# Designs tried in a protein design chat: VH-VL binders against q9h9l3. Part 32

Target 1, 176 residues: q9h9l3
Amino acid sequence: PRKMVAIDCEMVGTGPKGHVSSLARCSIVNYNGDVLYDEYILPPCHIVDYRTRWSGIRKQHMVNATPFKIARGQILKILTGKIVVGHAIHNDFKALQYFHPKSLTRDTSHIPPLNRKADCPENATMSLKHLTKKLLNRDIQVGKSGHSSVEDAQATMELYKLVEVEWEEHLARNPP
Below, E stands for the ipSAE of ESMFold2; O stands for the ipSAE of OpenDDE; V2 stands for 0.75 times the mean of E and O plus 0.25 times the DockQ between their complexes.

## First folded at step 22 (VH-VL; framework fv_amlenetug)

Design x1 (at its last look DockQ between E and O 0.03; V2 from the best seeds 0.00; counts 0 for: pae E 7.3 > 2, placed apart)
Fold by OpenDDE, look of step 22:
Structure x1 (fold): chain C 176 residues (1-176), chain A 122 residues (1-122), chain B 108 residues (1-108)
Amino acid sequence: as target 1 above (176 residues)
Amino acid sequence: EVQLLESGGGLVQTGGSLRLSCAASGFKFSDYAMTWVRQAPGKGLEWVSAISGWGSTTYYADSVKGRFTISRDNSQNTLYLQMNSLRAEDTAVYYCAKAPWEFDNYYYFDYWGQGTLVTVSS
Amino acid sequence: EIVLTQSPGTLSLSPGERATLSCRASQSVTSDYLAWYQQKPGQAPRLLIYFASNRATGIPDRFSGSGSGTDFTLTISRLEPEDFAVYYCQQYDSSPYTFGQGTKVEIK
């Protein structure tokens, strides 16, 4: 089987009203939760809203941040050929301006067996925080300091591992 | 300036079909999630359906699953709601609305259209 | 689904008074993914608050949101004549992205 990695990105607001989401941090962990990548990333445009309460990003984090173009190259190198696990992962790919093959993508926000295990409706979309609490008995994204993309990526991988066997078999029978 | 304009509402018989449209302007349409919310006469707001910016993900309320289909044409900056097997309880003003953040899947809504009335008669 | 229950159903007050509106969730709304909307007669809803306590652009500071978990509150510190309307809470923690049934703030 292919190697698996989990990814989580944090975005800041750019553009006239700060409504444009720009990548400001990316974290990638391996199957065991080891950090493979964790960098602050400098958007190409001026940051209007750091969205700190949610993103955890502060102005000081951008002082030595990796330029977006360089970071994107580093991240793509890691993701290439891997099964990439994420939560609502389409947002991360959009922020990266990169789209991983669907057959090699795993989105924990769209895995019915995972919701079932958490006593949630199979067709509902549940937050990473909720699933992590229900299935791992762990609190993430607590406080007002914003999210930790490393913590979120690790939680995402652990959640997937709970249903990995069943889901991989399902996908083998029903390729996307 | 962000503008959303709904159209396609009207009178339809029970069991009939109707297709609503929402013309969007003033923002990069394809980068934002969109939603339909309806309001029966004299009643509260009811979330109906949502679709991601590129249309890869759709969501539905249980009350409309299997009957309604949300879609979008990003080349035309238009959101659609295909409504089949309409019922009297589907009578409502239907609003289209946009999510506030580009490429961010937070489904609250910062801009709304003025709505289009759908009346289903028995 | 997460059911949001607003209270009271109707709030009768005079201009200048303080309005307190409640929104209770059937289960915890994680990450404070809770929004408030204002709707005046014959108009589309307007976003007031997002992430439970953040005012949307252009919203006067007399509007404030608070709360977490299952209990959320919208406060209008001093009612203006234009504030008499219906107010809805909405969660976006999980699909379906449900609304409360609304609270009508009317003139006493």
Scores: ipSAE 0.021, ipTM 0.639, lowest interface PAE 5.9, mean pLDDT 92
Fold by ESMFold2, look of step 22:
Structure x1 (fold): chain C 176 residues (1-176), chain A 122 residues (1-122), chain B 108 residues (1-108)
Amino acid sequence: as target 1 above (176 residues)
Amino acid sequence: EVQLLESGGGLVQTGGSLRLSCAASGFKFSDYAMTWVRQAPGKGLEWVSAISGWGSTTYYADSVKGRFTISRDNSQNTLYLQMNSLRAEDTAVYYCAKAPWEFDNYYYFDYWGQGTLVTVSS
Amino acid sequence: EIVLTQSPGTLSLSPGERATLSCRASQSVTSDYLAWYQQKPGQAPRLLIYFASNRATGIPDRFSGSGSGTDFTLTISRLEPEDFAVYYCQQYDSSPYTFGQGTKVEIK
């Protein structure tokens, strides 16, 4: 049986005016929601905008953060050969400078059966916060302290489980 | 089941050219980076070249840079290696191999073809 | 370029014995970007271990990998007749990806 993990990342602003998104935290959980990886990551570029309101990242987190190349290797070691679940996961892979095989990728922002369960338009891109509230009766990303990538990864895995059987069968009949 | 089948090997004179092909099946070809690895008779393995899933990024060993060109046709599930200005040192079995993801600068190879022999004679 | 040096060059053992194969890198291999392959005569290499310690699909648990930095080890806990082959380590930390020269495991 193929193993499944969920990933979520937080980004900070680098480059001109802080508009480039660079990886600053990554969390990975297993099928049961146990944390397999959770590290603050030092981007290879200088940080211009911590984006703290959304990212939860502050200067103090970078003092002992794992350098990007090392963290990326650790993360890829965990992801390789596994089905990887995320929300708007393309952005996470872009920040990792890595693209997981599409046949092994599950994006909860693009699953029509999940939207149908939430009574949302089938082709709408729904936020993780809204799906989690509607389908799991949980509030995530509360307050002004920024997002928790562990909390978000756990929520993403639980959302996928709601449609896992149906969606895995769909993908077997319609390879991505 | 993943299968990789190389072809196009043979005997060629020094300075000549060959094009190797690798037919892929059993997986979504465009999801994975591909590579060529060679093995001279009685010797170890040498990495030659790699190409990303959509062909946007290519890499070459210094020993072949400027002489060899890797390419792929995702509509035909085929990987190619154009080899020009062949030298005696290029004599080897050439393996087609699959990486475990579509794009990355760092590769190991989870599936290999049977290899095709290229012999360069003076 | 990272040079990988395998030792011993040849390891002569009997079925049922434990084999220990070493791979030393000329500089540190980041994040365990190291793989092991088995190659039998007339066959293509077969992936055994990736990321230094993860067994590839279908590889028996008698194969295990360990190590980090510059020193890596492949262990075969009890040799079976089908395990007599040449074994290569490979780093994929930096281009060009390089292989060790191989260790031949042969029947005594």
Scores: ipSAE 0.050, ipTM 0.680, lowest interface PAE 7.3, mean pLDDT 89
ESMFold2 (binder alone), look of step 22: mean pLDDT 91; pTM 0.934

Design x2 (at its last look DockQ between E and O 0.07; V2 from the best seeds 0.00; counts 0 for: pae E 13.2 > 2, placed apart)
Fold by OpenDDE, look of step 22:
Structure x2 (fold): chain C 176 residues (1-176), chain A 122 residues (1-122), chain B 108 residues (1-108)
Amino acid sequence: as target 1 above (176 residues)
Amino acid sequence: EVQLLESGGGLVQTGGSLRLSCAASGFKFSDYAMTWVRQAPGKGLEWVSAISGWGSTTDYADSVKGRFTISRDNSQNTLYLQMNSLRAEDTAVYYCAKAPWEFSGYYYFDYWGQGTLVTVSS
Amino acid sequence: EIVLTQSPGTLSLSPGERATLSCRASQSVTSDYLAWYQQKPGQAPRLLIYFASNRATGIPDRFSGSGSGTDFTLTISRLEPEDFAVYYCQQYDSSPYTFGQGTKVEIK
């Protein structure tokens, strides 16, 4: 079976002026889009900016949120040994303070065939929202409630499926 | 408020058939995986079957494979368990239960019905 | 399949005492996909713990879960009269989603 998962994280602002991005929610889905993990996460530092308009995170979500250290452990257990798909995934890994092996990482923001399919420049960085609309005819990240990390993770996985065969072949010939 | 109500249990002869229903309310039914878990009298819990939110994926315990069929009608917010070729060992209280997350691959269960008793006699 | 073995079979204690329940898996539950349920006579099971150590909504803090891999523990720090029941562990790491055989916590 395919050991592939997609991840999407939401971050809040901590530290001085809220400029530090801290993990506040993480969602992981399997190849079929089933949710394997979805938790609100409590940062170790005081939240200065919830960034609600795009993160979807509110103060009430932090009341019973999983402490970061615990959540990180749970997430790493899920990711270990898997091919991890994400969009601009370096941000997710940074927030997790974890870096997955490059050979097992797939970033949909850096897949030229995906951009080509969407009639975008191959070397451009396109948003998840744009690619999802163009290629899947699906609207994500709509409304005022902020992003849904589950929805974003699912969209990311579906996008990757469109170019999986071609891209995996490319990677096999050109290992990172 | 989440509510699950099982029905359809009763007395049936060995080799017979029975169809259980579970009426769900208080949540968006189609977004959640559902499961059947049974408990023989005086015994422990046994997972029987599960179905994804849209019904595209089903799974069964080996003890019921080929005999039981799980299904759902999302328009009616109802979960079903068709039980054929019933055996004495199928005698149990049958519970329906929901998965905790939408579109979830989590097969632990945060809400349970009160169960319906199925008795299989020779 | 992953076989879960609970111990002891019966735990006789008095109100106010600490209860420690064990659940051992025949193979590693790597993602801590382990849940605990409480069942009282004539009632449906109630979810207590998920992800081995997370309390479900509405569950008192006297209930706690711990463990990883093959060894998991449910602890009731101070038994209340309403805590005397049967407790089941369940893994959801892989199908079939098996339960332990249960531990009965009874009043001494």
Scores: ipSAE 0.012, ipTM 0.583, lowest interface PAE 9.2, mean pLDDT 93
Fold by ESMFold2, look of step 22:
Structure x2 (fold): chain C 176 residues (1-176), chain A 122 residues (1-122), chain B 108 residues (1-108)
Amino acid sequence: as target 1 above (176 residues)
Amino acid sequence: EVQLLESGGGLVQTGGSLRLSCAASGFKFSDYAMTWVRQAPGKGLEWVSAISGWGSTTDYADSVKGRFTISRDNSQNTLYLQMNSLRAEDTAVYYCAKAPWEFSGYYYFDYWGQGTLVTVSS
Amino acid sequence: EIVLTQSPGTLSLSPGERATLSCRASQSVTSDYLAWYQQKPGQAPRLLIYFASNRATGIPDRFSGSGSGTDFTLTISRLEPEDFAVYYCQQYDSSPYTFGQGTKVEIK
């Protein structure tokens, strides 16, 4: 049986006018929500826009941050061979410069049974904040200091558990 | 610095056997899948075989199945290719190459050795 | 088995020109599991691009990859003398992890 983890990343703006999203924090939790990894990550490029309102990343976080190449190696070692759960997870993989196998990837933004439980259109892309409030009766991403990737990863795992049996059976019948 | 050094190539007659070695350094060998890729003189690249970081999973091109065996010794940081029942069409430079992360299942190759020549003659 | 067909077979250009190399897959390559390699005469291949568009460490920004599904492109925005080589695409969606036949970029 494959082990399961949930991942969430925070990005900052690099490149021209800060429009490129570069990895600046990554959190990984196990099935029970225990933190396996939580590091601030120094992008290889100059940070133009910390995006602090959403990312929670500030300049002081970067002073002792793990260089991207090192952090990526640590993260990939944890992800390898596991089912990886995330929300809009393609964006996290893009920032990691890594794409986990489709058969081992679960994206809570693209699970019709989860949307149905939230009384949302089955094919809609719903925000993590919205799903968590509706289905877990919890508020995440609260306040003006940005998101917590640990909190978001934990919420993502709990959301997946609500549909895990149904969705894993669906994927077994309908391999990606 | 990642280094891959192939050895064991040479001249061998059809039907013969040869064992190639690839000495690895500069990375934790057991964390990475390894592969053999060959290139016949004047030709393109042909994937031959791959092996997972702990050796539990192996895979082969159809052209070599049943004749070639990939293996590794993680205590010696060495990859092997045992080649049996050699044919003229096996004549090539054989490259040892490293995948970026064994557990990801992605077999693109970020570091390559300089190759060892195997010549199969009558 | 996924067959990769590269075009053109040979591309004759001068330094400073833009090179555009094509790789077509016989079936869709999932999640852009496609890499590009450079091979100079007498040398081992060198990884340039992975996941269709990500530059490998130490690769100059004049190299870029694009495409998805069955059609992929390697672009060299301004050829340097050291860029005249053979280029291979490779898919790693499914075994066997096949290479294209190569595109030779040669000096005009």
Scores: ipSAE 0.005, ipTM 0.508, lowest interface PAE 13.2, mean pLDDT 87
ESMFold2 (binder alone), look of step 22: mean pLDDT 92; pTM 0.941

Design x3 (at its last look DockQ between E and O 0.03; V2 from the best seeds 0.00; counts 0 for: pae O 8.9 > 2, placed apart)
Fold by ESMFold2, look of step 22:
Structure x3 (fold): chain C 176 residues (1-176), chain A 122 residues (1-122), chain B 108 residues (1-108)
Amino acid sequence: as target 1 above (176 residues)
Amino acid sequence: EVQLLESGGGLVQTGGSLRLSCAASGFKFSDYAMTWVRQAPGKGLEWVSAISGWEGTTYYADSVKGRFTISRDNSQNTLYLQMNSLRAEDTAVYYCAKAPWEFSGYYYFDYWGQGTLVTVSS
Amino acid sequence: EIVLTQSPGTLSLSPGERATLSCRASQSVTSDYLAWYQQKPGQAPRLLIYFASNRATGIPDRFSGSGSGTDFTLTISRLEPEDFAVYYCQQYDSSPYTFGQGTKVEIK
């Protein structure tokens, strides 16, 4: 059977007025939450806005960061052929300039059974922080120092495990 | 089992047109980029064109740009290549091939069809 | 455009021998975006190796890939009768994606 990984990314602002989101960190964990990849990534364009309050990215992180094209190759090598779990994962794929097959993609921001476990409307989009607090009794993204991609990827995998059997059976009957 | 079956090849005059089809099965067609690769008799492989899964973004080799049009019908699991203004150098076996990704712009081809022969004569 | 030059053009060997096939790129291929394919007469190409060294599903361990930058190698450790075919390398680092001209491995 296919192996499963979870991914989370942090972005910085590039382009005019810093409005373009560019990849600056990526973390990948396996099913057990072990870190398979965690690198700061140097965007190919000048960074206009580090977005540090949310991204946790500072200028010192970029000094020895892996260039985007190299990091993308490393990441794609890990993701190829696997089920990839994320939260609002379309944004992560957009920043990677890569879209994983939908049939191998799991997005915890839009899984009706997961929302039901959290006593939320099944079609609502819920934040990772909210779901993690409600269902795992943990606080993530604490403080004003930005998010941790490792912490967020690990939380995302644990959330998916809560609905994995039900959701995988649903997808087998209803291919996306 | 992944299966790709090309059809629509044949003999056509220089300046003419031909439409190739590739029927796909054994995988979720809309999840993957698709491509055409050709091989002239006794020669090597040449990439021709690619199209992304659900957005339908198209890419062409310079040798065919403006003359060939790649398209897909995800409801029928079919890839197409419309070839116009055909030249003698377009004579080749045309292969349909599947990429391992939906869209990235970086493609190797994990599954291939058996090919269909296009012969362009004067 | 990245030109891939394969050598030798033809490799005449007996079953059980080691085959070493080379692929040289006209400029560096970033992140090992290089694949190898096998093609038998009248058949479609078959993916052997991707990312320079990863075996595709169902490919025997006797096939291995190596190299980086401009120089890449496909090795078949012990040739079997079904391995006599033409082999192509392909880069997918930059558009247009290009193939080498092929190396024919034939029975001596």
Scores: ipSAE 0.337, ipTM 0.774, lowest interface PAE 4.0, mean pLDDT 90
Fold by OpenDDE, look of step 22:
Structure x3 (fold): chain C 176 residues (1-176), chain A 122 residues (1-122), chain B 108 residues (1-108)
Amino acid sequence: as target 1 above (176 residues)
Amino acid sequence: EVQLLESGGGLVQTGGSLRLSCAASGFKFSDYAMTWVRQAPGKGLEWVSAISGWEGTTYYADSVKGRFTISRDNSQNTLYLQMNSLRAEDTAVYYCAKAPWEFSGYYYFDYWGQGTLVTVSS
Amino acid sequence: EIVLTQSPGTLSLSPGERATLSCRASQSVTSDYLAWYQQKPGQAPRLLIYFASNRATGIPDRFSGSGSGTDFTLTISRLEPEDFAVYYCQQYDSSPYTFGQGTKVEIK
């Protein structure tokens, strides 16, 4: 089987009035939760809103941040050929301006067996925070200092591992 | 062009149920948080409920908790509000509104529908 | 919850005059997560100001927002006939995302 990684990204606001979401941090972990990549990323446009409350990004993080074009290349190199796990992963791919093949993508926000295990409706979209609390008995995204993309990526991988066997079998029978 | 169109309003008896819909177009619906805000006749605006775009996180005002359920069908670009155990004080025009930017976003609202009237009578 | 109190309840002015509307919060609104809306009779609300002082797209520069913490102000530097309406403040610092009770700006 292919190697598996989990990804989580944080975004800041750029463009007019900061309404454009731009990648400002990306974290990638392997199957064991080891950090493969964790970088602050400098958007190509001026940051209008750091969205610190959610992103955890501050101005000081951008001082030595990796330019977007360089970071994107580094990240894509890591993702290529791998199964990529994420939560609401469309947001991450959008921020990266890259979309991984669907057959190699796993979105924990759209896995019915995972919701079932958490005593949630199978067709509902549940937050990473909620699923992590219910299934891993762990609190993430606490406080007002913003999210930790490493923590979120690790939680996402752990959640997927709970249903990996069942879901991979399902996908084998029903390829996307 | 962003468009929001509410429907499902009408007259309902106290204790009854009603389901509102909001058809969205002109933007990638699934990426944005959505909200319901209501306004009783001759009164001010009252925030009712909100739902995030992808995460599906829901929020409710205390006045509707346990009775109302917000949901969305991203494949249909439609927002819903299931209202149960309706009371006279729930009588209002119900507005659907859009968050300003994608993902989790801030919960202020840059686009509004024209609203749909819900009247609860005894 | 954060309670927003607007004042005055009604503001009677003539076209060309300056309007000053107040919105006070029961506790500090962090990061200036405060918005202002305009609502005309029979219409849906329209976003005027966000982040306490940023004008929404298409909003004339005669509208301005200021303030931080617990005290916020919407100013209309020179009232136009189309500005007579009800104005609401709203905080989005924390759920529930509450509105003020509104200030009616009416023609004197």
Scores: ipSAE 0.010, ipTM 0.558, lowest interface PAE 8.9, mean pLDDT 92
ESMFold2 (binder alone), look of step 22: mean pLDDT 92; pTM 0.938

Design x4 (at its last look DockQ between E and O 0.06; V2 from the best seeds 0.00; counts 0 for: pae E 14.3 > 2, placed apart)
Fold by OpenDDE, look of step 22:
Structure x4 (fold): chain C 176 residues (1-176), chain A 122 residues (1-122), chain B 108 residues (1-108)
Amino acid sequence: as target 1 above (176 residues)
Amino acid sequence: EVQLLESGGGLVQTGGSLRLSCAASGFKFSDYAMTWVRQAPGKGLEWVSAISGWGSTTYYADSVKGRFTISRDNSQNTLYLQMNSLRAEDTAVYYCAKDLWEFSGYYYFDYWGQGTLVTVSS
Amino acid sequence: EIVLTQSPGTLSLSPGERATLSCRASQSVTSDYLAWYQQKPGQAPRLLIYFASNRATGIPDRFSGSGSGTDFTLTISRLEPEDFAVYYCQQYDSSPYTFGQGTKVEIK
């Protein structure tokens, strides 16, 4: 079986109005929740909005941040050949300017059995924070320091584990 | 400045026990996985055991499984290796090694201590 | 476990020459989870390369790593006197996180 990793990225705002989401941190954990990668990443364009309230990114984090091009290469090496788990993972891939094979992607924001387990509508898009609280009885994304991408990646992996067996069976019968 | 200082090595008889310590400084200890690697005299490096940042996960080489126990005290910034039922083949310099990545259990190492010698004799 | 076999056992070269060290894995090392270390006599090992091709901080650019799958290579483009040492590869794909047996680079 393929190894499984979970990914979570933090983005900052670039472009004239800061509306472009650029990768500024990426965290990857393995099946056991061990961190495989955690780097601050320097966008190729000037940062207009650090979005610190949500991203947790501050100017000081960018001083020795890994250039995007280099970081992207490192991250892709880790993801290649893996089943990649994420929450609303299309945003992460967009920021990475990389799209993992759909057959090897798992998005916890679009797993009906997971929502069902959390007593949520199956077709609703629930937040990672809500699902984590409901199913894992854990509080994430608390405090004023912004999100922890490591924490979020770990939570995502744990959530997926709850429905892994039935979802993998479903996917096997219904390949994307 | 990252510093790792091993201690507890010495001469011990076959079947005996020894506890190694590694005092860490210069980084947030609990945020890094730690590893023990040993090297027999004139031989290569052998991975022995590893522990995650919070101690929730431990790993052992088959050669030491059941005999060695890795642990850590994050309040003291100290890594431990309890070695029981020691054998002649356990004779080696034991190195404490720090994981490269913050929060990681990735288990490759950017900093090493100078090692402590363990000699097991009959 | 993944067994790493390094070759040659000993490499005798002169300063200024190119050194090529091989590390072969018994099975595929996924995602290039492969590191290289340098160890000089009486010293602890030093990390040179991680992710098969990334230089660690402070490592001169004459050191480079390449390879994927089961075949990895460490290259020293131009040997300096201080480069004569033993070099080890290590996989961190899966536990146990094994080392190769080492290659000694000695002065000819």
Scores: ipSAE 0.006, ipTM 0.551, lowest interface PAE 12.0, mean pLDDT 91
Fold by ESMFold2, look of step 22:
Structure x4 (fold): chain C 176 residues (1-176), chain A 122 residues (1-122), chain B 108 residues (1-108)
Amino acid sequence: as target 1 above (176 residues)
Amino acid sequence: EVQLLESGGGLVQTGGSLRLSCAASGFKFSDYAMTWVRQAPGKGLEWVSAISGWGSTTYYADSVKGRFTISRDNSQNTLYLQMNSLRAEDTAVYYCAKDLWEFSGYYYFDYWGQGTLVTVSS
Amino acid sequence: EIVLTQSPGTLSLSPGERATLSCRASQSVTSDYLAWYQQKPGQAPRLLIYFASNRATGIPDRFSGSGSGTDFTLTISRLEPEDFAVYYCQQYDSSPYTFGQGTKVEIK
């Protein structure tokens, strides 16, 4: 009966030479794929590289973006007490400066039954795009305008549903 | 603003017991996990035990399992460490430490107390 | 559990020099959940770096962190007199959330 959400984030380059990844967009969807949160976020540091080809973030998105501290508070309130699904989700938590309890975290990049369904080695790390194409017969992240964090969060939730019964039962028997 | 004040340290004989307290103020205590970290004289930091904000989940280092019990009283904003069957190697300064963000788990500690010394003599 | 081994044990340098401190994990620290602390004699530790490379609030930019997986580095670009202290790494990927044994940075 625990509520479940999926999250995806997009990052821009800050710090020296633009090598630090800072949060600039976050999207959260519910179990049915309805958008609960989708905001552009202004990093506290100067943006050196918008990384637009991958992030989809442009300078105009930052004009009215929510400051990081405020956005983080909003996001964490939504995540509290919920099972949070993501793909390579630790990168999203790192950008949020946050660590969700492992018992409530589901990472579609590290679920062995999901890899088996995709006809991949149990311990391989597969991209979200690859898994979505193989298992959902859908193309995401198409075009030259960067990723959509809403689209990616929705795909992540659908992938988890493919293994949800098996994986939740496994975790109940083997608490992290 | 945030303050953590350890107390209850002192001299105790091997096999004895001691109860440490950490009085917290300046934040909503129940929203944050709390941790005990110790440091033997002239030695490094050792993670000892942690407890979730609601007290439902506790963790212990292997070196203290079965001998130490972490607890908290959210109505009094106080963290406790009950130490039983004390050994010479338990001699250390004991710090209480607060997780930085509410509901975040036990991953790093921005606020530390000043520590309280526990000396275990044979 | 994940064991963190810091090297060198002692780093003897002069003010103005660059310090490079290493922290090696016995197994991969996934997602870079690694922190660095500074401790001066008689004081509680002070957080310097979290998530391997993020500077904590109020920490001078001469401190930087890098690395991933099993190999992590703290760099002090130009040592100041107040930087002579003991430095610890800590992983928070898996319980127990262990510390390294420390690297003492001392004046030559």
Scores: ipSAE 0.000, ipTM 0.507, lowest interface PAE 14.3, mean pLDDT 87
ESMFold2 (binder alone), look of step 22: mean pLDDT 90; pTM 0.908

